# Designs tried in a protein design chat: VH-VL binders against q8ixk2r445to577. Part 177

Target 1, 133 residues: q8ixk2r445to577
Amino acid sequence: FFGMLQNKGLTDYCFDYNPPDENQIVGHQVILYLCHGMGQNQFFEYTSQKEIRYNTHQPEGCIAVEAGMDTLIMHLCEETAPENQKFILQEDGSLFHEQSKKCVQAARKESSDSFVPLLRDCTNSDHQKWFFK

## First folded at step 10 (VH-VL)

Design gc33 (framework fv_recaticimab)
Fold by ESMFold2-Fast, scan of step 10:
Structure gc33 (fold): chain C 133 residues (1-133), chain A 119 residues (1-119), chain B 112 residues (1-112)
Amino acid sequence: as target 1 above (133 residues)
Amino acid sequence: QVQLVQSGAEVKKPGASVKVSCKASGYTFTDYYMHWVRQAPGQGLEWMGYIKPNSGYTKYHQNFQDRVTMTRDTSISTAYMELSRLRSDDTAVYYCARSKHYGSGFDYWGQGTTVTVSS
Amino acid sequence: DIVMSQSPSSLSASVGDRVTITCKSSQSLLHSSNNKNYLAWYQQKPGKSPKLLIYWASTRESGVPDRFSGSGSGTDFTLTISSLQPEDFATYYCQQYFSYPTFGQGTKLEIK
């Protein structure tokens, strides 16, 4: 699977990687932004190693969740995917992060209109359902 | 070179419909959003909506949802905007514009189509 | 909708002047996760389509002269034109793309 990773509940929003510094591609938070259909910063690949890869730049980035955090951060991909980079895309559309036992949810930061994907307890909410487009 | 070429000026009576075309060239038509923005005489810019040419998905501003239809024909790289039940205050220049991949700024615009609604 | 307010509505200036145009949004355009402001500036000359000048509040579009600069963050933004040139007399618009696009009402820059 590859393409735009779109949210079922927050219907026009997609995974988007747009770091503060164009020369420092890794180490920053993945956001949600209006789906634009132009690939690049919204083009992701779901791999057989359960990675969500960002293929726009070399070396390729892989989405990870750091210990104790609930935010999705871009890391460098590794030859063998570490546990913090593994997500199970389930039949119902949920993205289950194996290491934390939580699901990826489209969320708004408190008192702001900034949308981000965050790890939350798994529910049947459409905000936790994702699909490639 | 990237070009967006729009259809010619139209004069319509109140209650009629108008359909404006925007032909894209110089890039892959399905890789970019196509937006429609209008400007009444002496007034500012007003966003009407967009179409995603690759899927045909549309999103309209609430002010236009009940009377605007955006479509496209990928075989000729052309986007269309049809506005129905025209009123005199729909008199404006209508622009198509492409969104930029970073920043979503509108980096290329059509030349504009003047639509005059008068009785 | 996010409301964009520009000031002044018009201003008169002479070639060589430094001019400043202000734009305010009804809510923050700063995404807290990437520290980017989702704000663009456009120039529109009479009878012509708008031209993109600035995006991400301060990044100059390719081919735009150095005399144009954008600044600000959150809800308050500024477009500055240093050493105004004859071809700069135009109407300027700010536009947010934090949500579905909305434009300011425009600032008309006229010869004094």
Scores: ipSAE 0.117, ipTM 0.737, lowest interface PAE 5.0, mean pLDDT 87

Design gc34 (framework fv_recaticimab)
Fold by ESMFold2-Fast, scan of step 10:
Structure gc34 (fold): chain C 133 residues (1-133), chain A 119 residues (1-119), chain B 112 residues (1-112)
Amino acid sequence: as target 1 above (133 residues)
Amino acid sequence: QVQLVQSGAEVKKPGASVKVSCKASGYTFTDYYMHWVRQAPGQGLEWMGYIKPNSGYTKYHQNFQDRVTMTRDTSISTAYMELSRLRSDDTAVYYCARSKHYGSGFDYWGQGTTVTVSS
Amino acid sequence: DIVMSQSPSSLSASVGDRVTITCKSSQSLLYSHNNKNYLAWYQQKPGKSPKLLIYWASTRESGVPDRFSGSGSGTDFTLTISSLQPEDFATYYCQQYFSYPTFGQGTKLEIK
């Protein structure tokens, strides 16, 4: 699957990655932003290795969650996907992070009106349901 | 055996466009990025951009983005690089080369296409 | 762009000599999460396309003779040819792939 990864609960919001320097994509947090339909910083690929790839950079970026954290951070993709980069996109639209056993949820960022994807205990909430558009 | 075979030499006048092809064989065309790199006479290697054949996504170096277009035809495993509004300093050998999605050295290169821009 | 600086620009040597070529990057090419350096070395003979010799700074490409070796980490890298053969006279390039590709200026290895 390729496209914009949109939230069912926050219906106007998509995964978005906009690093300050396009040549230095590692280490910044993935955010949620209004879906603009233009691809670019909102264009992702879900792969058979269970990666969520940021295709607009080479080497490709792969969304990861570092040990003990709940934020989604951009890492570089590797020849073999490490466990912290593996997400199962389930039939109900849940995005399950295998290593932590948690689900990706659309949430408000602390001290801000901004939204971000965060790891949370899995529920049947629409804020934990995602689809490619 | 992996092969990248490029189209033949071109002689163009300033202001014209040139379109170079690169036909891939011996591997799954859509599993690798295709890059374009040029080399002016007596000069080093200059990266121009890439195309991801499975999606058609392209990224061009800023020096070329207003004049270059990269495309591909997956039915014949061929990548194309078109450079418009040619100048004399575009005289170079143009190479296609493949890489893996996670970033890698360019393990296979085309034989090169000489483009000469003269009045 | 990540700038790659290569030295020397040219080098004269004889068959059997040990040769070293150096490459310096404007920023670290070491990725801390996998401990790999995103650097490759190429050989280019006159009239031919470049050929990959080394990737991940020190891994020799299949079919490349043992006399070629790569070393270094972070910003400073070296390509060594332990005993020059006649077919080794060529131009050598380093290349980073930590971001959009950039190459060193090249080192021309000439017969002394």
Scores: ipSAE 0.670, ipTM 0.884, lowest interface PAE 1.6, mean pLDDT 91

Design gc35 (framework fv_recaticimab)
Fold by ESMFold2-Fast, scan of step 10:
Structure gc35 (fold): chain C 133 residues (1-133), chain A 119 residues (1-119), chain B 112 residues (1-112)
Amino acid sequence: as target 1 above (133 residues)
Amino acid sequence: QVQLVQSGAEVKKPGASVKVSCKASGYTFTDYYMHWVRQAPGQGLEWMGYIKPNSGYTKYHQNFQDRVTMTRDTSISTAYMELSRLRSDDTAVYYCARSKHYGSGFDYWGQGTTVTVSS
Amino acid sequence: DIVMSQSPSSLSASVGDRVTITCKSSQSLLYSSKNQNYLAWYQQKPGKSPKLLIYWASTRESGVPDRFSGSGSGTDFTLTISSLQPEDFATYYCQQYFSYPTFGQGTKLEIK
């Protein structure tokens, strides 16, 4: 699958990555933003290696979670996906980060009105259910 | 064996368009990016853009963004690069070359297509 | 764009000589998490397509003679040809692939 990765509970919001410098895509946090249907910073691909790829850069970006953290950040993709870049998109729409045993949840960013994807204990909440549009 | 085979030489008038093809064989076409690189006579290599064949996503260098269109046909493993509103300084050899999604050198190149823009 | 600069623009050398070509990038090409430099070297003979010689700054492509070697990290890179052979007459290019590809201006190697 490729497209906009949209939240079932937060229905107008999609995965979004807008690096401040297109020559340096590594290290910034993935956010949630209003789905605009124009691709670009919201165009992602889910792969057979269980990666969520940011396809608008070459080399491609791959969403990762660093040890001890709950935020999703952009790394560069590798020939063989490392464990911190692997997410299982399950039949119910949950996005399971296998290394941490946590699920990706749409959540309000601390002290603000903006939204971000965070790792949380897995539940059946619609805020943990995702689909490609 | 991996091969990229390009269409033949073209001679065009200023203002015309040219469409170059690159047919891939010997590998899974959709697993690699296809890049286009040109080289003016006696000059160096200039990257123009790429297409990701599995999705059709394209990225063009700013210098070509309003004149170039890259497409592909996965049923025949062929990529295309069309350059419009040709100028004399578009005279060059145009190459296709493949790369991996995680970044790599261009391990295979087409043989090149000479495009001459003359009055 | 990431700017790539090569030196020298041309050089002449004799068979058996050691030759060195340098390449500098306007920003680091090192992905520190993998300790990999996103840099390649190509050989181009007149009328032919470029041929990949080295990738990841120092890894030799299959079939490339071991007299070719790459070194360097970050912003400064070197291609070395030991014991130069007649078939090494060519133009050599460095290329970064840390972002959208850019090439050095090329170094023309003339064998006496």
Scores: ipSAE 0.629, ipTM 0.873, lowest interface PAE 1.6, mean pLDDT 91

Design gc36 (framework fv_recaticimab)
Fold by ESMFold2-Fast, scan of step 10:
Structure gc36 (fold): chain C 133 residues (1-133), chain A 119 residues (1-119), chain B 112 residues (1-112)
Amino acid sequence: as target 1 above (133 residues)
Amino acid sequence: QVQLVQSGAEVKKPGASVKVSCKASGYTFTDYYMHWVRQAPGQGLEWMGYIKPNSGYTKYHQNFQDRVTMTRDTSISTAYMELSRLRSDDTAVYYCARSKHYGSGFDYWGQGTTVTVSS
Amino acid sequence: DIVMSQSPSSLSASVGDRVTITCKSSQSLLYSKNNQNYLAWYQQKPGKSPKLLIYWASTRESGVPDRFSGSGSGTDFTLTISSLQPEDFATYYCQQYFSYPTFGQGTKLEIK
């Protein structure tokens, strides 16, 4: 699968990555933003290695969660995906992060009107359901 | 044995378009990026963009964004680069080259396609 | 774009000489998570496609003679040919792949 990765609960919001420096794509937090269908910052690929790749730049960016953190951060993709970059997109639409045993949930960023994907305990909430559009 | 074989030389008038092909063999076509790089006579190398063959996703350098289109046909392991609204300064050798997803430089290149744009 | 600058633009040398070519990037090519420099070196002979010599700044591509070596980190990189052979007279390019690929302007290595 490839395209916009959209939330079922926050129906107008998609995974979005817009780093401050186009030449430095790693190290910043993945956000949620209104789905616009124009590709670029909202175009992701789900791979057979269970990666979510930001498919617009070289080197390729892969979404990861560092140990002890709940935020999704852009890392460089590796030839063999490390465990912190593996997400299982399940039939019910949940995105299960294998290393942490938690699910990706659409959530409001603290002290902000913005939304971000965060790791939370897995529930049956529509805010934890995702699909490619 | 990895090979990238490109289509033959082209001579075009200003304002025309040209479509160059690059046929890959000896590896899994969808496992590597395919890049396009050009070189004007006596000049250096200029990256134009890439296509990711497994998804069809493309990224173009801003200098070519308005007039380049990169496509592929996975059934015949062939990548294409079409450049429109040709100018005399588009006269160059056009190369296809592959790279790995994690980055490792361009390890194999096509032989090049000479495109001449005149008068 | 990350700007790559090579020095010198041309160099005359004799067989058996040690030659060095320098490449500078406008920003660091070192990624801290994997400790790798995203820098490659290519050789191009007249009428031929470029040939990959070095990647990850210092890793020699298979089949490339030991006399070719890459060094450097961050923003400053060097390609060294320890004992120049007749077949080494060519143009050499550095290239970054930390972001969208960009090349240095090239260094032409000519026979004296």
Scores: ipSAE 0.007, ipTM 0.593, lowest interface PAE 10.2, mean pLDDT 86

Design gc37 (framework fv_recaticimab)
Fold by ESMFold2-Fast, scan of step 10:
Structure gc37 (fold): chain C 133 residues (1-133), chain A 119 residues (1-119), chain B 112 residues (1-112)
Amino acid sequence: as target 1 above (133 residues)
Amino acid sequence: QVQLVQSGAEVKKPGASVKVSCKASGYTFTDYYMHWVRQAPGQGLEWMGYIKPNSGYTKYHQNFQDRVTMTRDTSISTAYMELSRLRSDDTAVYYCARSKHYGSGFDYWGQGTTVTVSS
Amino acid sequence: DIVMSQSPSSLSASVGDRVTITCKSSKSLLYSSNNQNYLAWYQQKPGKSPKLLIYWASTRESGVPDRFSGSGSGTDFTLTISSLQPEDFATYYCQQYFSYPTFGQGTKLEIK
């Protein structure tokens, strides 16, 4: 599975990563943005090791959730994926973060017109359903 | 046995283009990045860019961005590097080298392709 | 680009000598999340392709003699050859892979 990672509930929004410095991709939050179909900052790969990789950098970026946080942050991929970088993409479209036992949900950033993926208690909401396009 | 085998030496005139090939064997071609690195006579190593064979994504160093094109053919596990508008200072040995997606260093290199640019 | 600087540019030594080559990075190569330094060392003999000696700053590549060792962290790194052998006369390069690859200018090890 590779492509644009789109939300079922928040229509037309995709995972997006656009760091201000392409030579330093670590530490910024993953956002949601209108799906543009041009790949680049919206092109992700889901791997057999349960990683969500940002394919446009070397070393590759891997989405992670730091302890005690609910935001998705870009980290560097490692030879052995750490637990905070593992997401189970389930058959129903849920994206389950195994270490925290929570699901990735499309959410509005407080007091903003921006949208971001956040960890939340797992529900059957369409805002927690994802698919590659 | 991992092996990267490059095409033979080339002699070109200024203004011409050269296309170097690098055929991989002994591993899954699409699991590793393929980089191109050159070395002018008596000088150090200079990174030119890479291609991710799985997707075809390329990244070029700014010094080469307007003249280099990197491609691959997954059906024959071969990567290509084409450098256009050659100058005399493009005379160098051109290497392909692989790395893991997580950046493990370049563990295998091709034997090198000598490109000579002279009038 | 991350700039890599090696010293010395050239070094004359005798068989059996202890040789030290230094590499400095313009930016820290230590990734705090995994405590790894994204630095490699290569050996290049005349007419041959470079050979990976050390990665992750201090891990020896398979088949590399134990007289080769790497040390350092962050911005300052060292390659040491504990007892120089005739086959070790070569040019040595450091390389960062924390971002897009850059190499040091090289250190040429010559026979005294």
Scores: ipSAE 0.706, ipTM 0.891, lowest interface PAE 1.1, mean pLDDT 92

Design gc38 (framework fv_recaticimab)
Fold by ESMFold2-Fast, scan of step 10:
Structure gc38 (fold): chain C 133 residues (1-133), chain A 119 residues (1-119), chain B 112 residues (1-112)
Amino acid sequence: as target 1 above (133 residues)
Amino acid sequence: QVQLVQSGAEVKKPGASVKVSCKASGYTFTDYYMHWVRQAPGQGLEWMGYIKPNSGYTKYHQNFQDRVTMTRDTSISTAYMELSRLRSDDTAVYYCARSKHYGSGFDYWGQGTTVTVSS
Amino acid sequence: DIVMSQSPSSLSASVGDRVTITCKSSQSVLYSSNNKNYLAWYQQKPGKSPKLLIYWASTRESGVPDRFSGSGSGTDFTLTISSLQPEDFATYYCQQYFSYPTFGQGTKLEIK
């Protein structure tokens, strides 16, 4: 699957990655932003290797969660996906991060009205349900 | 055996457009990026852009952004590069070449298509 | 763009010589998480497509003779041909693939 990765609970919001420098995509946080249908910063691919790839850079970016963190950050994809880059997209729409045993949830960024995807204990909340559009 | 086979030589007048094809075989076409690189006579290699065949996503170098269009047809494993508003300094050999999504060298290249732009 | 600069632009050598070609990038092409340099070297003979020699700065492509070796890290890279053979007279290019691909201007290796 590829497209905009949209949240079921925050129905107008999609995964978005907008690095300050197009030539260096590593290390910044993935955000949620209003779905615009233009692709670009919101165009992602879910693969059989359980990666969420950022297709608008070469080499492709792969979303990762570093040990001890709850934020999703951009890494470079590798020939063999490391464990911190593996997410199981389940039939119910949950995104389960295998290494941490937590689920990706749409959440409001602290002290802000902006939204970000964060790792949280898995629940049946619509804010933890995702689909490609 | 992996092969990238390109269309034949083209001679065009200034202002015309040219469309070069690159037919892939011997591998899963949608698993690799397809890049286009050109080389003017006696000059070095110049990257023009790429297409990701499985999605159709394209990225062009800014020097070509307003004149180049890259497309593909997955049913025949063929990539296309169209360059419009040709100038005499677009005379070059145009190559297609593949790369892996995680970044790799270009391990296979097409044989090249010579495009001559002359009045 | 990440700018790639090669030196020398041309070099004359004899069969059996040790030849070194250098390549510098305007930004580091080392990815710290996997400790890999996103750098390749190509050989191009007149009238032919470029041929991949080395990737990840130092890994030889299958079928490439062991007289070809790559070294370096970050921004400074070297291609070495330990004992030049007649078939090695060609133009050599470095390329970064840490971001959108860019090539060095090439080094033409000529018979002395």
Scores: ipSAE 0.664, ipTM 0.876, lowest interface PAE 1.4, mean pLDDT 91

Design gc39 (framework fv_recaticimab)
Fold by ESMFold2-Fast, scan of step 10:
Structure gc39 (fold): chain C 133 residues (1-133), chain A 119 residues (1-119), chain B 112 residues (1-112)
Amino acid sequence: as target 1 above (133 residues)
Amino acid sequence: QVQLVQSGAEVKKPGASVKVSCKASGYTFTDYYMHWVRQAPGQGLEWMGYIKPSSGYTKYHQNFQDRVTMTRDTSISTAYMELSRLRSDDTAVYYCARSKHYGSGFDYWGQGTTVTVSS
Amino acid sequence: DIVMSQSPSSLSASVGDRVTITCKSSQSLLYSSNNKNYLAWYQQKPGKSPKLLIYWASTRESGVPDRFSGSGSGTDFTLTISSLQPEDFATYYCQQYFSYPTFGQGTKLEIK
């Protein structure tokens, strides 16, 4: 699967990664933004290694969650995916982070009009359901 | 056996365009990125851009953005690099080279295509 | 862009000599999550395409003689040829792949 990774509950919002410096993609938080349909900063690939790859950089970026954190941040992809970069895209659209045993949820950032994906306890909420467009 | 085989030498007039091909064999074409690197006579290596064959996504160095187009044909495992509005300082050997998605050295290179731009 | 600087631009040596070529990057090429340096070294002979010698700063490519070794981390890297052979007279380039590729300007290794 590849395309724009859209939320079922927070409709019209997609995974988005647009770092301030296109040559320094590591360490910034993945956000959610209105789906624009043009790919680029919203184009992601889900792989057989359970990675969510950011294809608009070389080397490719891979979304990760560091131990004890709940934010999705951009890392560099590796030859063999480390555990913190592994997500299971389930049949119901849930995106399960194996290492933490939590699910990716669309959430509003505190004191902000912006939205971000965060790790939360797994529920049947549409805010935890994702699909590629 | 991995091979990248490029098209033959070209002689062009200033203002013309040139399209260089790079045919891959011995591996799955869509598993690797294809980069283009040029080298002017007696000069160093200059990266021009890449194409991801699996999707067709391209990224060009800013020095080439308005003149270069990279494409591919997955049915024949061939990548193309077209450079337009040629100038005499575009005279160079043009190479294709592959890399992995996670960043790697360029383990295989094409033999190079000499492009001469002269009046 | 990440800027790569090589020194020297040229070097004269004799067969059997130990030679070193240095490469500096404008920013760190060390990725702390995997402890790898995103740096490669190439050899280019006249009329030929570049040949990968070293990747990840110190890993020798298959088939490359053990007289070639890479070292360094972060911003400072070295390519060493421990006992120069006649076929080693060539131009050597470092290249970063931490972001969009950039090359050093090259070091021409000439016979003394």
Scores: ipSAE 0.710, ipTM 0.889, lowest interface PAE 1.1, mean pLDDT 92

Design gc4 (framework fv_recaticimab)
Fold by ESMFold2-Fast, scan of step 10:
Structure gc4 (fold): chain C 133 residues (1-133), chain A 119 residues (1-119), chain B 112 residues (1-112)
Amino acid sequence: as target 1 above (133 residues)
Amino acid sequence: QVQLVQSGAEVKKPGASVKVSCKASGYTFTDYYMHWVRQAPGQGLEWMGYIKPNSGYTKYHQNFQDRVTMTRDTSISTAYMELSRLRSDDTAVYYCARVKHYGSGFDYWGQGTTVTVSS
Amino acid sequence: DIVMSQSPSSLSASVGDRVTITCKSSQSLLYSSNNKNYLAWYQQKPGKSPKLLIYWASTRESGVPDRFSGSGSGTDFTLTISSLQPEDFATYYCQQYFSYPTFGQGTKLEIK
């Protein structure tokens, strides 16, 4: 799968990586933003190794779960993906992180009007359903 | 160097279809979204839609949804835009344009293809 | 769709002049999380494709002369050409990319 990774419940919002400094690609939080198709900041690849790759930059970035947190950040892809960079995209649209036993959910960032993907207990909510557009 | 080269001018009758091509070179074709924008004589720019060359996924503006088809051929790095059931008000210059990395915007454009629809 | 309005529709100027073109959006183009405005400016000469001048409202595209500058935030934006050159007589368009792309109607800059 390649494309914009869109949320079923938070309609018209997609995974987005647009760090404040475009020369420093690693370490910032992945966000959700209106799906616009402009720029490569919303273009991701889901690989057979269960990675969500950001192919816009070289070297490639991979979405990772921040240690001890429920947030998703950008990290450099490794030749052998570590467990914190593996997500199982299930047939019902759930994005399951096996290491934590949690699902990726579209959520409002605390104390702001921005939206972010966070790890939450798995439910059947449309806010936990994702698809490539 | 990045280039987008479009097919030549077309003259069509109302009710016909036109298919415009856009051949990309100087970059990895599948890594960039390709958009189509048209401009009627003496008018401004109108966005029509985009294609994701790697997957073939398309998104069209609602004004074109029932008449436009965007495709690509990755073996020759070429994108296509086909507009059917042409009307006189489809007379325009049609552009393909690539979106840039970060800092979004259309950083490279084709030279344009003039499509004239008249009886 | 987000509506983009440009002012003026045309203006006449002389070489060496400072000219300002304005652009207004029907909703804010400022993304609070990264503090960026999703607004671009293009130059189009007769018979040619548009050329990107400015993105993120104020960031100049590589190769674009420094006499071109963009400013503004939210719903109100300006493009300024500080010392007009003969090659700058063209039509200028603003474009939002906060949602699916929409363009202003254009401002034609012509020789006085």
Scores: ipSAE 0.008, ipTM 0.648, lowest interface PAE 8.6, mean pLDDT 86

Design gc40 (framework fv_recaticimab)
Fold by ESMFold2-Fast, scan of step 10:
Structure gc40 (fold): chain C 133 residues (1-133), chain A 119 residues (1-119), chain B 112 residues (1-112)
Amino acid sequence: as target 1 above (133 residues)
Amino acid sequence: QVQLVQSGAEVKKPGASVKVSCKASGYTFTDYYMHWVRQAPGQGLEWMGYIKPDSGYTKYHQNFQDRVTMTRDTSISTAYMELSRLRSDDTAVYYCARSKHYGSGFDYWGQGTTVTVSS
Amino acid sequence: DIVMSQSPSSLSASVGDRVTITCKSSQSLLYSSNNKNYLAWYQQKPGKSPKLLIYWASTRESGVPDRFSGSGSGTDFTLTISSLQPEDFATYYCQQYFSYPTFGQGTKLEIK
């Protein structure tokens, strides 16, 4: 399935990817931004390989977490998904990153009004619950 | 057997629109991107844009974004490319070509559709 | 756009000759995470659609004769035909797929 990936606890915020250079879509952090309902930079696909794909570029980008990090960054998709690109979207809406054994949580960046998805210990918080709209 | 079969040649007047079709067979239509690439007489290859058939998402090169529309019909595995407000320098062979979402080059191409724009 | 430049623009060669065509990109096509170069080579014969020869800079497409080989990394790439055959008369194009696709201007190969 595909659409905008929205947070249950931080309502009105969606996964958003807006790379600064259209000729290089990889290496930048995925952010959270007010859901606008238009797709574009907020349009993602969840695949049978447990990838979260950014569908507005070719070749497609796949969300990944580098070893030892807690931020979600954009990588290029592979024919066979590497472990750092695999997220289990569970029935309760939690998004479990298999390689790190942590969950994706909507979090405020520093003390600003900006929000980002980060890996955190899994809890029953609504800030760790996601759904496609 | 993978095949991409395009519609026949078109002759248009300046200011008209042309719509080219590309029918896919031999594979799952929604598993591959469909690109459109054109080639003016004696010139090289120019990428125009793509459509992702499963969602209908399109991305157009900035040179064409105001004049091109790409669509698809998944029930008949066919992609379409419509170019409006034709100019004489739009005279070219228009190709459809498929690619994988993780990239691997354009492994199959349509036979091409010649579009001639003349007064 | 990533700009692709080929050299030479044209060349003539005899059957049996070794032919090399070069392609240069305005930025690196090497993706560090998988160590792959997002570059393809195509052959186009007069009146026909392009045919994929090489992808990932050096992987030969199924059915392509082994006299065709690709090499290079980053910004500089080469297509080599080790022993030219009459059916190799064609225009050859390099293409990047690291970003939105762009092609080189083509190299026309004439056999004499």
Scores: ipSAE 0.497, ipTM 0.854, lowest interface PAE 2.6, mean pLDDT 90

